# VHH binders against q9fdx1, part 34

Target 1, 300 residues: q9fdx1
Amino acid sequence: MEEDGSDWGGLAPEILINIISRLTIQELWTGPMFVQKSWLTVCRDPYLWSIFDLEPWFDSYPESTHLWSPEFEQKVDLMLRSVVDWSEGGLTKIRVRHCSDHALSYAADRCPNLQVLAIRSSPNVTDASMTKIAFRCRSLKELDISYCHEISHDTLVMIGRNCPNLRILKRNLMDWSSRHIGSVPTEYLDACPQDGDTEADAIGKHMINLEHLEIQFSRLSVKGLASICEGCPKLEYLDLFGCVHLSSRDITSNVSRLKWLKEVKKPDVYVPRSGDVAQTERYGHWRLYDERFDIQAMRI
Short names: E, the ipSAE of ESMFold2; O, the ipSAE of OpenDDE; V2, 0.75 times the mean of E and O plus 0.25 times the DockQ between their complexes.

## First folded at step 21 (VHH; framework vhh_7nfr_2)

Design AA4 (at its last look DockQ between E and O 0.03; V2 from the best seeds 0.00; counts 0 for: pae E 15.1 > 2, grease 27.8 > 24.2, SAP .791 > .668, placed apart)
Fold by ESMFold2, look of step 21:
Structure AA4 (fold): chain B 300 residues (1-300), chain A 125 residues (1-125)
Amino acid sequence: as target 1 above (300 residues)
Amino acid sequence: QVQLQESGGGLVQPGGSLRLSCAASGFDFDYYYMYWVRQAPGEGREWVSTISDSGGDTYYADSVKGRFTIARDNVKNTLYLLMDSLKSDDTAVYYCARESWEEFWYGTPFGLDVWGQGTQVTVSS
């Protein structure tokens, strides 16, 4: 019952799946799902929803206070829950920001094959949903909980004990001096966890297969670093940028025994900080919007 | 009721100045990017200026850059457009509008979901 011809509705389902599988989430939501019903059926194919990755969109979108609003969080949660349903248990990679315990708990119960979880800047994700992730998603290979200030070291213990394939951990904290940049709520910035040695100890004791670690702006001391280096012998990459309590000597003496180490980012590596990027990206966002989507409000 | 209400338009001679105001009610004004958009007779709507939710970043169309200033007061929930060195080409109905989050989720062409009723600016000799 396939339609042939030049119209997209006449393409064989196998060809449509190949085309659609190469699209980003935003391209799927803006294009193929609005062509005709045969495309809608293909777009709901669980194979297409093995990966849910919003990071390209977030990388192009400047920080602002509305990203931290309950309304935005609800939108992210609803999209994630929809993708979980459409995936029918096949979801393996989630990369979002600003989700909550509700959506993450929903995913944990339904996505046992999850391999990648990145939930940067999710202030309403706590140890509650992360405990479910640790127990239900045991194939986890990569975890990014950067800027999730309601997650404690208990999550690191649980993940380390239950997810033996974990190779990549990102637990970057917000730069305390960044109160000058963007619209990040001051209350959230002030809630940043301060006990880096407790988290470092959890990592060192429970994550023996870790190959890549980012803990920017952690307050760990050389004691915490020693625990990591002793407990994670397979480390290839270690990002200590902004770890103000570590000297170059502390780092050299502890990482010298890591046989596989290829790169260390030191606490005092210069990284320019500027507001120029925010202005360019926001102006560019409006420009791109003008070129693709004319404003169509007609009634006064 | 989510509402935007413009004021401050009028008739002005070339080279003159006007200050437009837009009062916001019924939503958390300081969470949204705000826009000024204008519509000249017989033409489509044209983007004029944008201001970030905090007011820290401002953006302008090339046609108004250096002449117009966008500002906001998040305590009074009010958006402003200060218009200097007005030209006949600036004659239009000026609208304030709120950024829509629908662009991200629905892929709609509507980037702006709440609009004021507009205020007329006329620049004539």
Scores: ipSAE 0.000, ipTM 0.146, lowest interface PAE 15.1, mean pLDDT 76
Fold by OpenDDE, look of step 21:
Formats: C-alpha cells, sequence, structure tokens
Structure AA4 (fold): chain B 300 residues (1-300), chain A 125 residues (1-125)
C-alpha cells in the first residue's frame, strides 16, 4: 500500500497561509509547524502573528498548580518570544498568562506597535519589564496586569505618563478567600500589594483617558476612590468588586462625579464601620488554609 | 525509535569543567526545543537550560547562568551542555529532554515527552 504521501508540498504558499490563518494557535503549534520545513516557514509568516492571544486556551484549561510552575512559565516565555520574532515588529496584541520579565522585556524591545497587553497571573513580571513596556509601547490602549503581584504603583505611574492612549486598565487582585485556594502558591498570595490608595492615586493622576477600570479586591479607601473619580472623568466602567474598605455611600458619592459612567460593579461585602469587631476574626481563618498547601507537591 | 542518549558525565573537582552530549535519533531534531534537566539525590528534577530549535535562543536557570552553555548541532543531531566552574551543588543526574508542544496544549505538565537515560555528574573534592 503505497503511502499516498499527500504531497502537501505542492500547495502555493498563499493558499497555505490562507489555510493556516484559519487555525487556532493551538492547532498551529501542534500540527502544521511540524509537518515539514516548508510548512514551518509558512507558519512563521509575520502576517500570522499580529495577534498573540492565549486567553481562549487558558479559559479552557483547568486551574492547576502546574500553571504556576517555573517550567510552565518558561514555556510561555519561549512561545511569546518566538511569536515576537516571527511577528517582525508587527505584533499589536499580546494576551498571555504566566509569563516573566524575560519574555516581556523581549517583547517590549521589539513590539513598538503593541496596543493590547494582557499578562494576567504573571508572578515574575516586575517593574523592570513593565517600565520597558511603558517607554517602548506608547500606543498601548489596553493593559491587564491582574494578579501580577510584583508590579507596583511605579509601573502605573510610568504607564500613565508614557501611554496616553490607554483606555482600559485591569488591575485586579486575587481574592484571598475563595477561588484560588489550592492552586496559587502561598508565597505569591502573600506578596500581594496592599497599597491600594497609592495605586489609585497613580491612576487618577496619570491616566486621564481611562474608560474602563477594574481594580477588584483593592484595599483602596474612599480617598483612593476619590482620586480615581476626580482624575479619570471619562470612566464608563468601574469594577470595585471585592473592595471591602469602601462603603456603599462612599461609592455612590464619588462615582456620581463620573458623567459617563455606565456601569459600576460594587463590592458584595462592605467593611462595617469602626464598631463591628467581627471582621478581624475572618482573617484568622485564612491562616489555617495556608498550612494545608504542601508546597512539596510542586516538586517535579 | 525516538531516542535520546546522554554522555560525558563523570567525576570532577570543584571549579572544573565538563561537557555533556546528548545524541538524538528517530526524529527531526531540528524541529524541537531541547532541554537539560538535572536531578540531585533526594531532590526533584530541576530545569537547567533550554535551547531553541535553531539554536538562536538559549535559556538558563539562575543557578547555572554564566557557568553553563547550552548548544546544539542540528547536522549531528546532538545537544551539548558545557559546564564550567562546577560546584558541589551541581552534582546530579543530567537528562536531555525534548519539548513537545502537543503535550503543552493537550497533555501533561512540563511538555517534555522524550527523555534520555541520564548521565551522572559528580562534583567532589
Amino acid sequence: as target 1 above (300 residues)
Amino acid sequence: QVQLQESGGGLVQPGGSLRLSCAASGFDFDYYYMYWVRQAPGEGREWVSTISDSGGDTYYADSVKGRFTIARDNVKNTLYLLMDSLKSDDTAVYYCARESWEEFWYGTPFGLDVWGQGTQVTVSS
């Protein structure tokens, strides 16, 4: 039985590119890239790599400790770097998770036209790489740095100063109470920034064109909120979910200043005013959950 | 048959150098990112270094950065690890491994689907 080696080699490159352009990133990396050298070349065509979006894959992938491993991070970094190379500077959107400064710095140096950067849950992205992003990616319109605990308010300042076109900022913090218990390393959880007002001030002072802001589980106070509402008059969407230090009154009084506000997500739980002693006890319960996460299980 | 075979391990004094080799067979070597991983006694596997398919990009663990150099010869289907300034903490079995993107997307954690048998590196005075 003569293995009809389907001479896929006979397809015009243009046809092949068209076919490949219809494939998901996952499909590209698991199939055509490894068929033959000619296919690999076509798969690396810059036309195919103006957008790098792994969010659909991440959304389909179950949360696991594996995602937070250094090994996984390395793979994401490798993939991102490869895409950056293949894009030949044409990359405009990056949506990844669990990348590090290594890949992000690489991208910053080579993607001047970047408009969207989403790097959710990247524990080893720091101000070092983000500063580069701020200075080199000035066309940035959307930034998602949610659950990036090594990014500080300094980055927000730099982004605000250098990215005037920024319209969307997502800076959500992890909910310590419920969703990430068991999957996120304790060390990472402990490194969560607690300077909500400082970040809020940075946003209010430097991001005047923001239309969409997410700061879930921020510990900002009414002062921080006031800074945001005063400094970001164009806000249409504000997500304050999990901001437990804000009262309903605080929110209502401050967001009323936003003329274009279409939607506000409010926290479900409000810190009772000074008299209710009961909230101090709930923090004690979180310490108990820390003991059960055997960090040893992450040892390959 | 897809196979990786490490060689070049041995006993070396602190500050010494070794060159590890990994011979690949049974697959298109030049299409794959390759890895060095080591396992010390009583410890888990530790990533050491990665090299891209073309050899244009190299990556190192912080523990070996500046001391180790990963290289490859795609004509000879061979992966190399040059180890300089060896320390006692470098004592381990060193494995060569192939990255599988399929495993990354669909399968097991770490995405290394082919492993060699390993070569012992012992750094002792």
Scores: ipSAE 0.175, ipTM 0.557, lowest interface PAE 1.6, mean pLDDT 84
ESMFold2 (binder alone), look of step 21: mean pLDDT 86; pTM 0.868

Design AA5 (at its last look DockQ between E and O 0.20; V2 from the best seeds 0.00; counts 0 for: pae E 10.8 > 2, grease 26 > 24.2, SAP .716 > .668, placed apart)
Fold by ESMFold2, look of step 21:
Structure AA5 (fold): chain B 300 residues (1-300), chain A 125 residues (1-125)
Amino acid sequence: as target 1 above (300 residues)
Amino acid sequence: QVQLQESGGGLVQPGGSLRLSCAASGFDFDYYYMYWVRQAPGEGREWVSSISWSGGDTYYADSVKGRFTIARDNVKNTLYLLMDSLKSDDTAVYYCARESWEEFWKGTPFGLDVWGQGTQVTVSS
């Protein structure tokens, strides 16, 4: 019945708020909100819900198929809607996975001061809700739409045009390697977006204040990279891990413009697949380029 | 042990009304948020509505807002769903369920630990 067995219901509200404000969202939902009616009332105080962050939970648990179920999505949506209501417009940071357009649209209408939105691996979030976010949540500083395969470059355009304070963008795509076999639905892996240069162009044209960019496994070419490096002069961090269509020469020649760049992750990836022949062909291309480049350098 | 029992389903004409009831036993009903969830033929389960332990706060899916009303009677340990302006797409089995965020963290579907057997609502076309 009562979690932890403590009777905190007799404490003054100010003391309860101080105690509760130090708990993670998981601890709140598993502990005090189920223990006492007075705690439940205090747990709904808007100041406790300025940040809704489920990433510590997701980071602690392995990927599994139940996370991709409609039932899990509806639970995440319900939690987000509840926190939006309890925050009374004060929600500034959302970090979840597996939410949908329904909850995100609800948040967009009610959280104008949102600064951080991370919605990794949300297959039922589309440009529809993201357009509302761009238009209504104009204070955004950080956006993570990694592994959201129904979001297109249109979202990047709308966010860039309407959210001038955006400094951090994460738009990582799924690795096609065997690392995700069994934990992510095959149809979702097969639906991975392929328009890397179009997305890169949207970023370069509209996100001049960007300081941190992650586009792991993007299929951008050197043209897309050039657009980013020309259009985002304030970049300090650039993650190109898994960008298989970029050579080391492409990267070196384009990132040299970036005066503030402190770190770049190169696209040097091990690319295992279900068959060695297919992996060898792609890896062999990568190896042949490297070996040819080394041979030419030695000949000079 | 802990039990939820739905009743009040049936066949109704479009535009009609129904009142669903859910009798709770074996636990302190007034300590829990309670939920209505429905499952249409061939579809997954869909959250419909939820209500705080006191009844002071109510929440609705967009698909039913303005037509459905959730209520509870903590003296009789009974949860209600008042359904007005029923449409054919409201045809489903309706379940009442008890909130458990502990089950959510364990990965149980919806994070609801106690479910009723469901009651059929059919809106004739």
Scores: ipSAE 0.000, ipTM 0.326, lowest interface PAE 10.8, mean pLDDT 77
Fold by OpenDDE, look of step 21:
Structure AA5 (fold): chain B 300 residues (1-300), chain A 125 residues (1-125)
Amino acid sequence: as target 1 above (300 residues)
Amino acid sequence: QVQLQESGGGLVQPGGSLRLSCAASGFDFDYYYMYWVRQAPGEGREWVSSISWSGGDTYYADSVKGRFTIARDNVKNTLYLLMDSLKSDDTAVYYCARESWEEFWKGTPFGLDVWGQGTQVTVSS
């Protein structure tokens, strides 16, 4: 029985590229890349790497503590850097989570045509790499830096000044009360930026072409909201979910200035104007949850 | 048979240097990211360093950054760890391991599927 080892090695590279182009990133990294050297070469064709999107995988994968480990971050970084190399400057979209300055700086230096950058939940992405992104990726249209606590308002200023084509900004903060308890390191949660109005001012002053803005769980006040509404007249979508310092009246009065606004997501819970006192008590309850997070589980 | 074999461990004084080697056999070495992982007595396994297929990308734990250098020779199918400025805290069994991307995509933490037997590094005055 002649094992008809279908020498797939005989396929024209063009045919192989066509086949491979239909594969997901996951499929590429688990299959063709490891078949033979010739296939690996084809898998590294720049044509295949104009887009790097891991969001489908992340969406399918439950939140866990290991995703926030340095080891996992390292893997993401290595993967992203590899893709950047293979793209030969042709990379236009990056959607990843849990990357660091190591990979993002590398990408910034080599991806001048980047239009979409989504780096959600990247605790070790800082202003250092994001500044590079701002200066080198001027074609940026979409930026998602949600749950990136080491990114400051300075980055927003730099992005606004250098990326005139920015239309979509997602700068959501983590909800301390609900979904991430137990999966996100406490240290990271504690590092959450609290300068909602400063960030809002940056957005309003420098991102005039913004059409889509998400700032969930921002602590911005009515002043911050006013800055955004005045500075971003083209806003079509505004997500203020979890912005507890905004009243319904505040929102209505300010968003009325936005002529193109199609949708606004409002906070579900409004902090009553009167009692500064109630905020202090809810923070006390979270201190009790700190004791149960056994840091030992992060030990390989 | 897929195999990794570490060597080069030993006793060294603080501030000294060691060079670890890991010989790979039974698989296409250049197709895999490689890792060094260490385990101190009574402690869990700790990631030390990683290197890409070609060796172009390297990554280090903060504890060893600036002191250790990971390298590979794909012709010789060998992984290296150059350890400089060794400290007592570096005392551990050092393992080389192969990254399985398949395991990564399955969501398995630390998708290292092949391990060596380890080599003992002892830093003691």
Scores: ipSAE 0.226, ipTM 0.598, lowest interface PAE 1.6, mean pLDDT 84
ESMFold2 (binder alone), look of step 21: mean pLDDT 84; pTM 0.851

Design AA6 (at its last look DockQ between E and O 0.39; V2 from the best seeds 0.00; counts 0 for: pae E 5.8 > 2)
Fold by ESMFold2, look of step 21:
Structure AA6 (fold): chain B 300 residues (1-300), chain A 125 residues (1-125)
Amino acid sequence: as target 1 above (300 residues)
Amino acid sequence: QVQLQESGGGLVQPGGSLRLSCAASGFDFDYYYMYWVRQAPGEGREWVSAISDSGGDTYYADSVKGRFTIARDNVKNTLYLLMDSLKSDDTAVYYCARESWEEFWKGTPFGLDVWGQGTQVTVSS
């Protein structure tokens, strides 16, 4: 491949990399990568790709059915695979949504020093790719598998056994964003894991160094909470929002042994009643989640 | 002037084969991922297949996987779709299209900016 005549003589690659490094990923992919081949080469420099983080874009972008389409998933997968290649094994942080087993398996084989993996809302990620992550990416410190309903407790076991440095786990089961009403596929919601105690046991048994745990809307009982509190003595943060089977007494009696605990988010969830038009407009997405979770349960 | 032109469509019996071609001009073809998209009569557009800029990676919709093969020739600036084991469900106008990351970041469903005029594929019993 020949250089196509870009004026590199007047602008050193190190200066261009510094300028390009200030751009968002979106800006990179809409402009500099398509100007000239020499710019494309600089945009693919491994220095730029130790971190691949799409969460700022996802946070600003309205949820729609398009994000759940195969073509969107394919584009995220292709983007992630490209960055894996450009990083030349240097990726330490990946934060995406709507990727699949294909991209994660590819990353697992090529990113041994991965420290952060966040793959929120990825319905086609299963235990298959996550097992490879656990085996190959043993430096993992932070894992976010929130809203990944085809991932089971087996992943938690494998990660706990193989990633001893894990300090942060996010396994939230329901997304509280009001913009998700009507956009989330029913089949995806139907796959939501239902046995919170099995996942809680996996966490308590295998993740002794955990400092931060989010399990919003888990169906764990006090038995699962006890397992977590006994097995994770270093917990500083525990998010139990939406965990409707836990009472304040359950929480108090079990977290009292956690010497380092700084914050507990309690299961405090309001669900609009059917037929309350004003409440329905504000909390309408709750109906989709109410069918999958018992969030009307009595609290003492 | 950026152009895509499909050819190779036609009438085929169920179980038959067709090869579609898409000639590209006016842009650096080998810099872009390329797509095939189809539209059945009275239906919306359906993504069919995609191929990386080098041709090393291919993607297929579940409805065509194992039956269709996407390929490209970066010397001739031509995209191909080899269609085997054709079914009546494959009857559609087939478009080739160019990847657009700008359209992707805007949230456009396919993320594509340049489209050919299409070629008709008809599978009759």
Scores: ipSAE 0.065, ipTM 0.512, lowest interface PAE 5.8, mean pLDDT 80
Fold by OpenDDE, look of step 21:
Structure AA6 (fold): chain B 300 residues (1-300), chain A 125 residues (1-125)
Amino acid sequence: as target 1 above (300 residues)
Amino acid sequence: QVQLQESGGGLVQPGGSLRLSCAASGFDFDYYYMYWVRQAPGEGREWVSAISDSGGDTYYADSVKGRFTIARDNVKNTLYLLMDSLKSDDTAVYYCARESWEEFWKGTPFGLDVWGQGTQVTVSS
């Protein structure tokens, strides 16, 4: 008589779901799913899978080359696909890192009610899957595509055109010059998109309802910033940290147009405009940038 | 003892078919997601296919989608991989493996804790 050891075997499924709903994703996958078959079934209840958020785990996990490995990516993809299946279309929030087009396309086809998509540090997410997201996930309110170098301004255009409810966009870039040497593959660092103004134009033209915008380390110019400030009048939060091509004057003059702006994060270092004598120290500027920027601020 | 044993590999011509089997022993087979992973010469390991504990959900890498079929017999404790329309690029050692979420959260590659010895599949004209 294999002692059905869990005194909890007699719990009503509804009670069990309530208990399980209080668990973290990690706890779910390491505990109740393996207690007994009946528990496994309950753990796959669509009610439990309206939100898929791995950010707490990623925040606790040290940055390593392993996270950027194809093996890790494949596992993340499989996990996301499984959750998508279990959700039965009820998935509204996805927060993951290091996924690829394989999983994201799968999600796009099956999660029409998706409101939050955060896919930080996903080098193999491209315009192909993001286009699907744009067309199929029209209820999107929050998008984080930070450190995704294969996503282009075309995706931003498609998202803007198809997701009118978008309120939050995070499109941060890595400080490729100094901080991620050793943990992030060099190939990935070298593939960083450099079309800051093009992306800014896309945002300004197509994302009129944005309230929160992060574009850290963008190479956008004052023209790009002007496009954003003109096109996104509802902005309350603007993060321009690391935008070295913007001067303080440029920022002040353009953000003054934003009536609802509550907070603006400014770059610590500014590139002087051609008329300012300090152009000669351009090479010194990057060195100063490395010394002044706290490594802690660029936590991937 | 927990064990996985692959069989069914061999030499096949392009366009041919093979059926791989993986015999599981020493654990409750029907509780685990099972995986096929392959390693080509000079390449890293890549997952090929995965199947849920009940067999209700199946997953495929893009490279094998439409050509390979994963299946399982929980009564026989056996995992299968039906490989059709084989290509030269499919040449690899194929491993069956058991999913472990515990290993995943520890950062172990693929989150797999039990591996077979592998079976060689060679696709050559």
Scores: ipSAE 0.310, ipTM 0.627, lowest interface PAE 1.3, mean pLDDT 85
ESMFold2 (binder alone), look of step 21: mean pLDDT 83; pTM 0.844

## First folded at step 22 (VHH; framework vhh_6fv0_2)

Design BB1 (at its last look DockQ between E and O 0.02; V2 from the best seeds 0.00; counts 0 for: pae E 18.4 > 2, placed apart)
Fold by ESMFold2, look of step 22:
Structure BB1 (fold): chain B 300 residues (1-300), chain A 125 residues (1-125)
Amino acid sequence: as target 1 above (300 residues)
Amino acid sequence: QVQLQESGGGLVQPGGSLRLSCAASGFDFDYYYMYWVRQAPEKGLEWVSTISDSGGDTYYRDSVKGRFTVSRDNAKNTLYLQMNSLKPEDAAQYYCARESWEEFWQGTPFGMDVRGQGTQVTVSS
């Protein structure tokens, strides 16, 4: 084939776009971009960049210390900024980890049709960029801010007030029981949100259309749970895994009024069995932070 | 500072095998996706294979699937390409390359910032 305009016998650009659109973003950047120059033009088509989803890539990688470096964060930020530009305002779904306020503020200004935002484990995302998201991305339907310890209840208030279509909220926190094991530095734990009832109150007061809520390892009390159950009558799924201050009775008495509820995850805590695969699955986020802090503390 | 050194090329008969190696130095090899690319006479640069930083995911152009295997040894900072059932069409200068998201985001067509001098693979009839 010629590089710039050789005949694509029988392949219309629409057919080529459909083929390429089924590739993951990593497959797109590592494969078709290097095969033929004409594919580079198609790969920059705005319709290909309506979804920016790095979760399959993150799921396939073992966690390592470089993922927590400022250099890696900058790479994620630059990637998101480029996709925002190439989407020409058409970006509707963002799923990344380890981004910062810089990239999110840039996206908030330029992507008014954003429907999904997942930014797990992004320690340098704060209420500043999230306030812009709430204000400018009014179509938001799903938000995952799990393990984003610089985001406060103020974001939950702003999102609830400004994003009436929100149906899915994930706000899973780091396993506070690892603090009792002593593997997580106190400095990191001090940044972790500790007032689960304040966040629960924000959810209950402002997110009436919520259908799916995950608040694993929240320190909410039965007061917070009551606020959620009274304020979110449409809940179908409620994940309370690791919410150590809730009893089975607290849960039963408060969720009984939720007519649409299909599943409740009980706050089961399985500690201290080390090496247990089931425990690793239940506490995956704390292992990630724990390994980073242990490596960082050793400075090796 | 950053260096890639390919080796293992040579002359082989059709249907033969070669194993290419790429020694990496001057950077944290286990943080990067790596490529094999090739260039035949009077042809442009052609992607051959990609391997993830852990080695858990591999990707191949269709014409080499089932015949070529990419692998890496992160403890030795070495990238490999096992080439079986070689055809005359596979004759080319083969290069290993490091993925660069920064080069790609700044508009570089292939998004690689470093490649070696290459190693020649010749398939005689």
Scores: ipSAE 0.000, ipTM 0.120, lowest interface PAE 18.4, mean pLDDT 74
Fold by OpenDDE, look of step 22:
Structure BB1 (fold): chain B 300 residues (1-300), chain A 125 residues (1-125)
Amino acid sequence: as target 1 above (300 residues)
Amino acid sequence: QVQLQESGGGLVQPGGSLRLSCAASGFDFDYYYMYWVRQAPEKGLEWVSTISDSGGDTYYRDSVKGRFTVSRDNAKNTLYLQMNSLKPEDAAQYYCARESWEEFWQGTPFGMDVRGQGTQVTVSS
């Protein structure tokens, strides 16, 4: 196949931008950016980088241990930082996974117009960078910090105090029995130190305009739920999936206070039958769940 | 032709220092992130360090942090690795490599499309 040497180098920048704007992020980073210097320049046009969204790719890619490697994190950080540079302050949406404080702090300092931040499964994002996000990105409307174990309730407080336009918060925790088994490092799965009630209180006290809340597998109690329901009267969507410390009665009694509530996802966690002993031995934590999990309480 | 050529390897005692160089040619060096990688006998290729296109960002393997320093001179099309406090476990063939993103999208973090012939680093008492 004669490489039709089509001298793409002769295309006007405007034409190239048009072509490039139709490409996926993956396509951009796999080919055009590395063809020649002129193409690279066009690929770095700020117009192309108002949104940085890797979620479609992550959704299409199976979970693997490789995604949780330091090397992969570094790649994500490099990519994010590059995009931040290219955007020249025009970045409004960031949806990534497995980034670190290094990239997030960099973004915080340079993306004042950020409205959406999703950083799921970022083990090395801490309160340090999130505090910067809270203070620098005050236009934030959507925050997804699911499966980020080094983010604490302090971040929730700072975000609540500084981001009045926040409408969507996703703070899901990992289920050890779920899709994550085998792909997520065990060490990380075990390192979930978050206090559900403390986080719930932070949300209820500081996020009054919240419309969408996901707190899957939180260990919050009925007190925590009450705090959220009292403090977030505009909630339309509440996801309590996997919240094993909440009874159906507790949920019904508290969510009834939410006048705008359209949908509630209730705890519906499949408790492995005691007979699947082999999995319980590996995850000592599940033994505690078997003893405390009143399956009857979850029967809606 | 795109080419990378490593130099500066040699024999050093534990605690000694080496400075590796990598000469790049045939491409716009200042537009690429560059890697140092190493391969010890009977081990796979190991990532050592990354430096951004401008040199403003550097990354290191944990085991070499504080001891190794990556730098670059874009005017000279040269990549450097200063290695201090060398340990026996640092002995390997060291390669400079140009970063590739193709493998990233396949879920593998070690995308390299160009790599040099390498330079041997031996650490022995």
Scores: ipSAE 0.483, ipTM 0.727, lowest interface PAE 1.0, mean pLDDT 86
ESMFold2 (binder alone), look of step 22: mean pLDDT 82; pTM 0.835

